# VHH binders against q04fp6: the designs that were tried, part 3

Target 1, 166 residues: q04fp6
Amino acid sequence: MKELRIGRVINTHGIAGELKIDFNTDFPEQRFAKNSELLIAGEKLVVQSSRPFKQFWLVKFSDHENINLVEKYKGEDIFINERKEPRLSEGEFLVSQIIGLKVIDEKGNSIGEIADSFHTGANDVWTIKKSNGKEILIPYIDQVVKKVDLQTSTVTIELLEGLDED

## First folded at step 19 (VHH)

Design u62
Fold by OpenDDE, fold request of step 20:
Structure u62 (fold): chain B 166 residues (1-166), chain A 123 residues (1-123)
Amino acid sequence: as target 1 above (166 residues)
Amino acid sequence: EVQLVESGGGVVQPGGSLRLSCAASGFTFSSYALYWYRQAAGIERELIASITLGGRTNYVDSVKGRFTISRDNSENTMYLQMNSLRAEDTGLYYCAAVYRKYKGYGTETYDYWGQGTLVTVSS
């Protein structure tokens, strides 16, 4: 199973074993939560504590409560071994949950439904099948997707000029 | 525990056919986009086929018309039907399951991979 890279150790912080991490995840508070297991330099480490620090994250690991014990991790990538399917927290949703949702504009007018999704280098792109049968591609950004409501099975969007239309 | 296990690989002559399977367990299979990769000796791993959540398939040019990717959500299994095999199709074939998680406008990818199954096309 492939390991997921979630960051890189930049440097140590202080003398208590904290590592300064340049993280590559939009959910550092979850990935670096207490008791999380991370893989650094082939070693499995368990998070003891973590906190945000400017644009970085500080993480302290169990049994590594001294700078001398963590110096060797400088420059190393941080991986997770996702052995279990992650649970969703409040406000979180999976891409699979948006497939088939009704798409409306901010006025409540029906546009179509979400037909597909794929990831690009910049953003996820959703395919909307309009009521007339045509498909349009929209980026998942705040300027376009205003609301995703799984309770009402509705996505509210604002179409921008220049969006691709098939 | 999440697992993906490929099977169906083997030795076949040029022009022959193989059907690869990838059995999934430990996760909600239907929520994942599915992919087949392969890695030939001395060459980087390449994506060769995919199925989106919307059920749309995509293939690299080198396998178009010869390979077919499919999924059976009831069996938690994805397949790769390989016809008209060529020597250049030789390699280790990997299956992958991927989804994206959203929180607000933040996203994160979850991808699971099999161990691979060897396909050897040789006369």
Scores: ipSAE 0.683, ipTM 0.843, lowest interface PAE 0.5, mean pLDDT 90
Fold by OpenDDE, last read:
Structure u62 (fold): chain B 166 residues (1-166), chain A 123 residues (1-123)
Amino acid sequence: as target 1 above (166 residues)
Amino acid sequence: EVQLVESGGGVVQPGGSLRLSCAASGFTFSSYALYWYRQAAGIERELIASITLGGRTNYVDSVKGRFTISRDNSENTMYLQMNSLRAEDTGLYYCAAVYRKYKGYGTETYDYWGQGTLVTVSS
């Protein structure tokens, strides 16, 4: 498929046609905004309403205001018609852009470089390769990653107690 | 336009080998983490192999030592070398390319998938 996957239908919610969605974006309010067109099971559906629900989102689609009309979407992936790589807005960056960046602490001391990244469900984890060859894993959270500067190719971090192997 | 196209599937005998290819176009291939999935009949889709942006590979236990995932950025193609094939390896094999976009401490996943290629292991 050439579409961008943004989530999966977990189950129906209620009888009014709402679907419970496990989303793969931290911007569900944008992706599930009213009038958004989504692709589910090869069908184009238009969002009528949406709202957060615990760790999920509930989405209701136009012309699908009954549970009987949406049962078939259970377990289906949700896509948007994204045929091109996403464009970056101000302040945005891609995970691929951080690979190889220099890592420093808040005092400007060199720590190493970003060697890898992977998603753990809750947060992304970055692998820092130190100059001595050792690797440190850091979560991408505000407590640890303070700044990502692509212009200077530098990531500023604050190592939490226990994260440093040295 | 983004596109992933699997190929190399077919019918092989147990103990045989296949090499799957996934040709990518329309995006910066080298910027994506790569994955192979498979789906056997009546079974949920399963992640079987992955390669991170840093080039680190991971395999599900059932294919360890038999399957090898690799990428050729110059050809915009990822591969799955499958050796010592077993009947239980039969299924539809899918390739996927994934990366994440950051804004502040929010993230968004971008993942593209192929159409799948059928692998049948049968005597």
Scores: ipSAE 0.657, ipTM 0.837, lowest interface PAE 0.5, mean pLDDT 91
Fold by OpenDDE, fold request of step 20:
Formats: structure tokens, sequence, C-alpha cells
Structure u62 (fold): chain B 166 residues (1-166), chain A 123 residues (1-123)
């Protein structure tokens, strides 16, 4: 199982064992949630508490409630080892859930359905199979994807100039 | 507990065939895109085959026409059929299962990996 890097310890904060973390996850509130297990410098640490701090996160670990116990972690990368399938929180969805959804424009006109998804390194790209059988690619960005509604199984999009060459 | 276990590796002569299996457990297999990687000695791990959630397959040029990736969601297993094997195909083969989670326009990747199965192609 692969270890995923989710951030780096920048410095200590205060004297109570808090670490200032530069994170590279889009879900720091989940990754640094209480009772989360993180790997730092080969050690498994359990989050006791965490909070946002400017563009960083402050994290305190169980049994490490003193600055003297956490100074050694400065500059170390933070990893997670996923051994359980993650659970979804409110407002979250998986890429698998959008496959097959109906695609409409903002006026409610049918465009097609989501046929596939892939990551380009910058943004995810979704493949829409239009009613005429042709496929178009759309980036998952707020300028294009306006709403994902799993209850109605509908994705609302606004096609930008050049995205639809048909 | 999430697990991916590769099998089917072994020693084979050039021109031979092998079928690798990757058995998954502990997660919703059908929700994941699937990948095969390999790592030869002294070389970085490389992606060689993938199957998207939409069922579309992709291959690196070096294995096109020779390797076939497939999945059986009912058995929680993915496969790599390897034909016309070459010496340069020798390496440790890894299977991986990946999906992405969305919250607003933020995303996060979840990936699980097997421990690998050794494929040796030699005369």
Amino acid sequence: as target 1 above (166 residues)
Amino acid sequence: EVQLVESGGGVVQPGGSLRLSCAASGFTFSSYALYWYRQAAGIERELIASITLGGRTNYVDSVKGRFTISRDNSENTMYLQMNSLRAEDTGLYYCAAVYRKYKGYGTETYDYWGQGTLVTVSS
C-alpha cells in the first residue's frame, strides 16, 4: 500500500506541541481531523487536535503535548497510509458517482451523459457523450461545471467557446 | 482492510505468455480506475496499462498489441494478459486502484497498491 504525502512540517508553534504544517491536500480538515493517524519521520502519530492557521494548519498529536517532543519533526514530510476506504462527508462525491449522469445546460437542455473521467495533472477532465454519439471533453472547473446533483443524477454545464467543435 | 494481491508472475521464455491477476478486497472495487505498473531493476516504475471507470483501456507503446488489461467487478479482480513476452518485460509488476474525491472544486486522490509480482523473461 502506497504512502501519500499530504504536507510538511514547517515549524513548531508555541510550547504545547503544536506543529505548523504546510499541507498539499484539498481536504486538510479531514486529513488532520482528530484521531487521524499520520506518519512523520517513520513514526505513527495520532492527531489530538488541529486548527487552521493562516495558510497553514496547526496540529497537535497525542502523547506529544510539548515542544520538546516535536522539534525533531521540523522539516519532515507528513504521510498517510490508507488502509480503509475513505468515507464521504456532506458535499463530497466520488468520480465514480458522476459516470452515467445526465448532462444539461443551464437552460435545461439535454447535452448528453458523462462517459468517463481522467486526470491531466492540473484538472480532471470529463468525457461527455452527446446525444448524437460524439464525445467532448470538459475540464472540471467552475467556469464549465456549474452543478453536480447526485439526487437528480444531473450535471449542469456551461460550454465555453472552443469546447464544442461539433 | 484494503488489500490488493498480485499473482501469476514467474519465469517464462521469450515469446511466452503470462496472465497476472490482482485480487482486491476491503473496498468498493467497481468505483476505482485500475492500473498496472512495472519496475525493472535500476529503472523507475512505469505505468504500462490502465482501464478507466468508463471502461476505456490505455497502453504504453511498448506493450500495445501484446498486453491486455481487464477487470471483473463481480470477482473484485483485475487482470493483465501478457503475450509475446520479451526480455525487456522483466520486472516487478504492481496493480493499483485509484479514484478521486471531490468537494466543491477541490479534489483528492485515493490510491491502493499491491506488493507486486515478479515476471522474469529469459531464455
Scores: ipSAE 0.689, ipTM 0.844, lowest interface PAE 0.4, mean pLDDT 90
Fold by ESMFold2, last read:
Structure u62 (fold): chain B 166 residues (1-166), chain A 123 residues (1-123)
Amino acid sequence: as target 1 above (166 residues)
Amino acid sequence: EVQLVESGGGVVQPGGSLRLSCAASGFTFSSYALYWYRQAAGIERELIASITLGGRTNYVDSVKGRFTISRDNSENTMYLQMNSLRAEDTGLYYCAAVYRKYKGYGTETYDYWGQGTLVTVSS
């Protein structure tokens, strides 16, 4: 179907209609901006206000200013309507675009090729398949991945102690 | 438009097998990580299996060794082979496809969902 899941209501917060939300984006301020239209339990809800709270986001919806109006949403998934794949903006690239790129160190020595990517709790992890058939895992963080160059199909990394071990 | 359609659900005896399919259209299937979820009555939807872009699989303990997730990118289809079925496996089974993009070292994640297919394990 056309729905895109963007988070989940984990609980109510206070008595004035705030909901505590987990989310799947590094940009929650944009996702939960005032006037954003979200779908919860099949209902369209419009964000009135939102703010950070620990690892969560607190969101209040228009016309839902009392806990009694929002308690029914506890445990529900949060969606937006999406008819097509999201478009890339300037400077963005797909996770899939790194599959198959050649991995080199900063001196230009070949290390291997990107074989896979997956998300952990803190960052994405990339797998690199070496020419000997072994794989190593690297975190996608600025200390390790120095450059992604889609024009030359290369990724430049710095290997930290322990990353190259089986 | 992005669409995911589950099929292959039905009624099966305990100890039996069933194969679910998730047919995808409207997107580049090979660019997505894929997931199976299930939802029993009165319980929150739970992730049960996943498969990455590179084919790495993961399972929750309750299905490990009994269920196998796979993908066929040439058919734009994901599968869940379910063996040694038990009454507690009864529920709606959903497929999901996860689209992820990078902005710097941050990510935006988009989950697309199917409508579910019912699996009933009963004697």
Scores: ipSAE 0.420, ipTM 0.718, lowest interface PAE 1.8, mean pLDDT 83
Fold by ESMFold2, look of step 19:
Structure u62 (fold): chain B 166 residues (1-166), chain A 123 residues (1-123)
Amino acid sequence: as target 1 above (166 residues)
Amino acid sequence: EVQLVESGGGVVQPGGSLRLSCAASGFTFSSYALYWYRQAAGIERELIASITLGGRTNYVDSVKGRFTISRDNSENTMYLQMNSLRAEDTGLYYCAAVYRKYKGYGTETYDYWGQGTLVTVSS
């Protein structure tokens, strides 16, 4: 396997060659930037232009200027060609790096330790294992997770109103 | 080069058992959530079992209690123990490894797929 799946063509859009694409990134502008090279149905395609459309992205490829040239891609998976794991840029970190971090509240009180991370719906969910063995599930969003400090191996969180302890 | 290689498929009688393996190389195995999918002829590939980095498992209803997913990070291998097999379990079984990274509060997700191993439940 030399190809990494990044999304799927849902349908055509209009008659001028746009494809409606479902994707696995929160950064579709980067993924579908002009001149990006994607693989669909074993064919290398170069992005000419792209734009958001509801929960999808519309992407037009060079040399694919009308619907007749792109209908064959309906339902196909979209890949990029990777020989190694994607590299981390400055400020990025792996989901695996948060496993085992100590969780504290904004007052510094220990809450527990990150035990797992998984995707549910629109955001990642982290599980926190408390010293008593019970678990808390929190969404990985700016309202709840305030700081991830890999240098000190800590995560600072704020529980939402109505979920605080007595 | 990243590789996922399934093995352990074969022909079994209804009620029988098989153990599938998914051997991985070319990436940090312990950093990935792992999945088993199956595909019957002419049908879309379906997720049947998953195991997270923290070891939490999930199964579709049709295999709960019969199939067990597990991982061995020291062997870079995931397993699917399949018991009480039924004709409806026939299909190609694929493993997948899901890589995610955080960019602020957003994520990018990438997945690697194996080639599949055939399981046939029939006499």
Scores: ipSAE 0.388, ipTM 0.675, lowest interface PAE 1.8, mean pLDDT 83
Fold by OpenDDE, last read:
Structure u62 (fold): chain B 166 residues (1-166), chain A 123 residues (1-123)
Amino acid sequence: as target 1 above (166 residues)
Amino acid sequence: EVQLVESGGGVVQPGGSLRLSCAASGFTFSSYALYWYRQAAGIERELIASITLGGRTNYVDSVKGRFTISRDNSENTMYLQMNSLRAEDTGLYYCAAVYRKYKGYGTETYDYWGQGTLVTVSS
């Protein structure tokens, strides 16, 4: 598969052809925008309407305004036509770019370096290897990660109480 | 053009071994975390092995000690060494290359998948 996976159909919703989607983007309003073309089960479908629904997104497709027409998509992955490695816009960075960056606190004190990253159900978690060799995990949230500066190769963090066992 | 192509699947007897390969092209392979999934008949696809950007490997309990995930960035290829195969290991095996893009505290996942390779463990 050369397309970019942006979610998975969990189930149908209602009888009007809406699909409940578990998405893997923080920009579902863009990816599921009206007139967007998605690939599901090898079929190209055009988004007619979409809306948030709890932690999911409901999407209705053109010419599929009935549950009987969309039941077959249950459990299918959803793809968009993205066959090239994405280019970064201003302010954007890739997870690979943070590996090895120096980690400091807001006072400028050295903490360690980013050693790894992984995604959880809620947030990405970064592994910091401290100067003493110990590792700590931090969530990528505004309360903890204050700045990512690729030019200076520095990540500024504020450790919350309990995150550092030292 | 981004591409992932699995190979190495086939029929093997219980206790046998297979080595799956996933050849990547069209993207910066070294910038992606790598995953192996499998899907047995009648059940949902499951993650079985992963290797992070930092080189940390993880396995589900059912394959621990038997399967090994690895990567060769110079060859743009990831592998799954499968030893001591069991009937329950039968399924379609998928490789995936994943990274996340950040904009502020918003993120987007870029998932590229292979077409899958069939592994059948049968006496």
Scores: ipSAE 0.677, ipTM 0.845, lowest interface PAE 0.5, mean pLDDT 90

Design u62
Fold by ESMFold2, fold request of step 20:
Structure u62 (fold): chain B 166 residues (1-166), chain A 123 residues (1-123)
Amino acid sequence: as target 1 above (166 residues)
Amino acid sequence: EVQLVESGGGVVQPGGSLRLSCAASGFTFSSYALYWYRQAAGIERELIASITLGGRTNYVDSVKGRFTISRDNSENTMYLQMNSLRAEDTGLYYCAAVYRKYKGYGTETYDYWGQGTLVTVSS
């Protein structure tokens, strides 16, 4: 399979054909908008409606309006037919673009450089390698990461109590 | 244009070794976190090993100490060295490349998959 995986059917929801779906985007409204075309179990399905439900999304597909029509999708991966890297819109950047950036505090003092990134479900975490070889981990959230400047290759952070050696 | 091709699968006896390769094309390989998954018949696909952009590795307990993931960004290739193979390691092994972009403080995650290579540990 060369299709792009975007999530998984966790279970059915109710009796009217809604499927409970996990997903790999912070923008599920666009991903699961009406008329979006998804691939599940080798079938092309068209989104009729969707809505948030806790940390999941509930999606109903055209012509699949009864639980008996959708039980077969339980546990299946969800794909789209995308063979190209997604485009970057204005203000977007890749996780790879932050590797090697110099990290400074709000006063301009050097803290280290970005060595790695990983996702925790709620936010990404960046590792910063200091000159002494030690690493600190910071969450990529607005309270901590104040500016990412790719043109100057710098990241400005505010260290919160407990994020670094005090 | 994104392509991942696994190779190196085959039939081995218990206790044997295999080295899987995942050759990538159509994207900037160094920009992706990389993963090996396996799928036994009738079972959901499971993540078994990962390697970050910075080279940090993670393994599921059942393969820890026996399998080693690595990447060669200059060759656009990821590897899985599999030692001390057991019958329960039988399955279809997939590589995956995970692309993430930031939009503000949110992320959008995409994973691209290969077709898989079969590993059979017989007897």
Scores: ipSAE 0.412, ipTM 0.702, lowest interface PAE 1.9, mean pLDDT 83
Fold by ESMFold2, last read:
Structure u62 (fold): chain B 166 residues (1-166), chain A 123 residues (1-123)
Amino acid sequence: as target 1 above (166 residues)
Amino acid sequence: EVQLVESGGGVVQPGGSLRLSCAASGFTFSSYALYWYRQAAGIERELIASITLGGRTNYVDSVKGRFTISRDNSENTMYLQMNSLRAEDTGLYYCAAVYRKYKGYGTETYDYWGQGTLVTVSS
């Protein structure tokens, strides 16, 4: 398993070769874009088309336009052959880049420093260590985290009732 | 190229100890949450321990108090100290590193896996 796992084939969809995929990325449209190369059941497959379907993504592969050609993939994990760390696009940043940033409120008052982050299924949670040694957990959502400024090494947040008590 | 290589597996008697290592390369190790999984025959791979960028650890109940996950960012290596081993601990042990980046308030995650190291607990 030197490959990056990006999802799993749940079932076939229709008779024309679409596969229903359960995925683990927030950006399935980019991941399953036409011409993406995926690895399923040891075979390299090239995406011909894809579209959303409920909480799943439907993907059709080149030269696999019939259900009989794709039934063998049911239940298989989906990998990509790319073993390189993904590139950052404009406006993207690493989770690690927020560790150590100074946290301020919208008035500029110091709250603490970011010490850690973890994922909870709905959103990331950031841990802020205050000068008194206590920690606050905040959700990484637009309602709470207003600005991340890597040039000034600051994060601006809006403290909601109860957040400062953690 | 992202690479994770497990080592330290072997055959051990019940009640014994092993220390697994996961050597990493091709990425900024300190930027990743790290995980140990195990897979017994006929069972799906299960998460057993995790450690965050900030060093917080979590364990499944079946290994709490017996296993300790740790990381050494200066050596790009994660460890799993396994004590009081039991027959049910037998399996293939994988390390995983999770790359997370923010795009707006969403995250994009990538799971990088090693090939595993075999642990057999038997008399």
Scores: ipSAE 0.378, ipTM 0.694, lowest interface PAE 2.1, mean pLDDT 83
Fold by ESMFold2, fold request of step 20:
Structure u62 (fold): chain B 166 residues (1-166), chain A 123 residues (1-123)
Amino acid sequence: as target 1 above (166 residues)
Amino acid sequence: EVQLVESGGGVVQPGGSLRLSCAASGFTFSSYALYWYRQAAGIERELIASITLGGRTNYVDSVKGRFTISRDNSENTMYLQMNSLRAEDTGLYYCAAVYRKYKGYGTETYDYWGQGTLVTVSS
């Protein structure tokens, strides 16, 4: 089995066994759902409850009802066991699937082609390579990326003032 | 089944060079961002180098100019070329492959890890 890292224990929270978790997903409710089986420090732990807390998630594990039982996990990575790549649900797509898509504006004018994607804190950023070889960067947010259509291999964006660096 | 296997670790003297490999199987290698991490004894795991799907690389300051990450998608292998090695480079080096998916404008990230290869820099 392969271990998939889904976050890290930053600190304990309170005295009743909650752990403050920094996570690598936009869907922590799914990842830390009650009864999920997680691996921390090589131990299998079962989520009893979880809740949001600022930019973190607070998670309490079964049989870990006070701080004395959980302080050893401070600083540890959190894993799940994965047998294969995660499946895609309807409406989901891979970051890799956007590489090479044609980028058009809302009038259908060609802008370029997606060349790369990376994270810069709050959102993913896509690079678009124009025919002149220059790149522009766009944030992957609803104000800018209007449609991703994998069937037609196109991405529709709204060109905002200042996004075209050339 | 996703699998990552590091190799190329060993004992090397200060100032020397070493090339690590991370052989991958069970997934579409070109669809993953790739990372090297380092963990010295008693210290938290540290990201040291990354390479995106499009080939963009990033390094922590302590290895810039000395280490080079690369990927060969035809061989399903990532590399870390380590030059001008120092005693503080000693540690367990492991590769990670990161799989991201979108649901709306949200992302979910999945890290797959190798078990590591030991690098010891000493005389």
Scores: ipSAE 0.428, ipTM 0.723, lowest interface PAE 1.7, mean pLDDT 83
Fold by OpenDDE, last read:
Structure u62 (fold): chain B 166 residues (1-166), chain A 123 residues (1-123)
Amino acid sequence: as target 1 above (166 residues)
Amino acid sequence: EVQLVESGGGVVQPGGSLRLSCAASGFTFSSYALYWYRQAAGIERELIASITLGGRTNYVDSVKGRFTISRDNSENTMYLQMNSLRAEDTGLYYCAAVYRKYKGYGTETYDYWGQGTLVTVSS
């Protein structure tokens, strides 16, 4: 099984064993939480403490409370081993949950339904199937997708100029 | 525990056909987009086929018209039908199941991978 890459060690920070991490996750608070197990250079390390630092994250690992013990991890990728399907926290949702949701504008007018989703290098793109059968693509950004409400099974969007081909 | 297990690989002559299978367990299969990758000797792993949550398929140019990706959610299995095989199709083939989690406008990818099945196209 392939591990999930969540960041890279950029450098050491201080002399107490902290590592400066360039993270590749939008949930560093969770991924670098205390007692989290991470994989670096094939070794399993347990997070002792972590904190944000500028655009980076500083992480200290158990039994590695000295710079001399962590210098070898410089430049190494950081992985997690997900053996179980992740659970959702409050405010979180899966891409699969948006498929089939009704799409409306901010005035409540019906636009269509979410038919598909795919990831690009920059943003996810959702496919909306309109009532007339035509499809439009929208990026998942705050300028376009205003609200995802799973309770009402509704996505509220604001169409940007040029996105509507009709 | 999450598992993906590929099967169906083997040795075939050029012009031959193979059907790869990837059996999934331990997760909600229907919630994942599915992918086939391959890795030839000395070459980086490449994406060759995908099927979205909406059922839309995409192929790399080198396999377009020859390979077909499909899924059976009732069996938790994805397939890769490979026709008109060529020597350059030789490699280790991997299946992957992927979805993205959202929190606000933040996202995180979850992916599971098989161990691979070897496909050898040789005369």
Scores: ipSAE 0.691, ipTM 0.845, lowest interface PAE 0.4, mean pLDDT 91
Fold by OpenDDE, fold request of step 20:
Structure u62 (fold): chain B 166 residues (1-166), chain A 123 residues (1-123)
Amino acid sequence: as target 1 above (166 residues)
Amino acid sequence: EVQLVESGGGVVQPGGSLRLSCAASGFTFSSYALYWYRQAAGIERELIASITLGGRTNYVDSVKGRFTISRDNSENTMYLQMNSLRAEDTGLYYCAAVYRKYKGYGTETYDYWGQGTLVTVSS
């Protein structure tokens, strides 16, 4: 199974074994949640506690409650090995859940439906199939996608100039 | 437990055909975009084929017209039909299943990979 890099240990923090982590995940509160298992320097460590610290996260691991026990991890990358399909928390959704959703503008006018999605180097791009059968591509950004409501099966968008060209 | 297992690799002569399979378990297969990669000796792994959630396929130029990616959600299996095989197609072939999770405008990729299956094209 492929390991996912989620951050790097920058330094120790204090003397109680906390590590200062520069993370590269959009969900640090989940990745560094208590009882999470992380891989550092080939070792499996279990998160005991964690908290945000400026633009970083401080993480303390079980059985490593002293700076002397964690100094060796300085500069090491942090990985996860996901063996189970992640569970969704409130407000979270998968890209698969948006396929087929109705697309409307902020005024409630029907635009079409989500037909597809793919990831680019910067953002995900969603394909909207309009009522006339034509397709348009929209980036998943706050300027375009205003709301995703899975309960009402509706995506609200604001089309930028040029995106509505047929 | 999440698992992807490739099969169907082997030795074949130039011009021959192989059909690779990738059996998935432990996750909601239908929710994932699917990919085939390959890695030849001394060369970085390359993406060769993909199928989106919407069922749209894409191929690198070197395999266009010869390879076909497909999926069977009822069997939790993806396939790569390889025709007109060439020596340069030799390599370790990997399947991957990928989806994106959203929280607000934050996103994260979840990907699973197989162990690979070896394809050797030689006379």
Scores: ipSAE 0.683, ipTM 0.840, lowest interface PAE 0.5, mean pLDDT 90
Fold by ESMFold2, fold request of step 20:
Structure u62 (fold): chain B 166 residues (1-166), chain A 123 residues (1-123)
Amino acid sequence: as target 1 above (166 residues)
Amino acid sequence: EVQLVESGGGVVQPGGSLRLSCAASGFTFSSYALYWYRQAAGIERELIASITLGGRTNYVDSVKGRFTISRDNSENTMYLQMNSLRAEDTGLYYCAAVYRKYKGYGTETYDYWGQGTLVTVSS
């Protein structure tokens, strides 16, 4: 079974069994909620509690109440046991679903089509291919991308100064 | 069931070539960004090449012009063509597939990893 990686144990924290976690989600409170089942070093661990700590998350596991029980996990990757792709909840969509969507401004003018997406440290960036063959990059943030409408296959944007190939 | 299986590693002379393959199954391959990492003894894994869903490629400086990443979505396989191999290219090579979804303007990212294939450049 292929395990799905969701983060990494950076270090222990304190003597009562908390682990400091570097994570790959914008929603760590849901990912590390109480009773979540995670895999570390091939072992199933159940989250007892979790809390934010700077850019990291601190997680304590059931039956792991002191540092001696968790030291072995330092530097290990954290997985979930997933036999299939994660399902989408209502209101979620895949990064792959935006490829090929028609891009319009808020006045309805055609700008181009989405050609690609990639992640930066802060936000996703979308590549728009214009009819002249040139590409522009836009950040996927609420100030720029106003609406993604999969039913009509359109994306509405507000084009900020300097984002166009002008 | 998700699987990533690397192959094509082996022993090769300096200046030689190898082609690594990463065969994938159990997921919608075309929906994933794909990556090659390598790990030399005593060093943490390093990203060496990536390819996006749209086919955009990136490389670290040490492999630019020598390595080429590609993907074939119809065969569910990613490749790494390695030319002009050097002793410093010796290591365990891993493929990774990255799934990303939007929830509002936030993202959730999930990584699948293979077990690695060994490349040794010697003599």
Scores: ipSAE 0.418, ipTM 0.697, lowest interface PAE 1.7, mean pLDDT 83

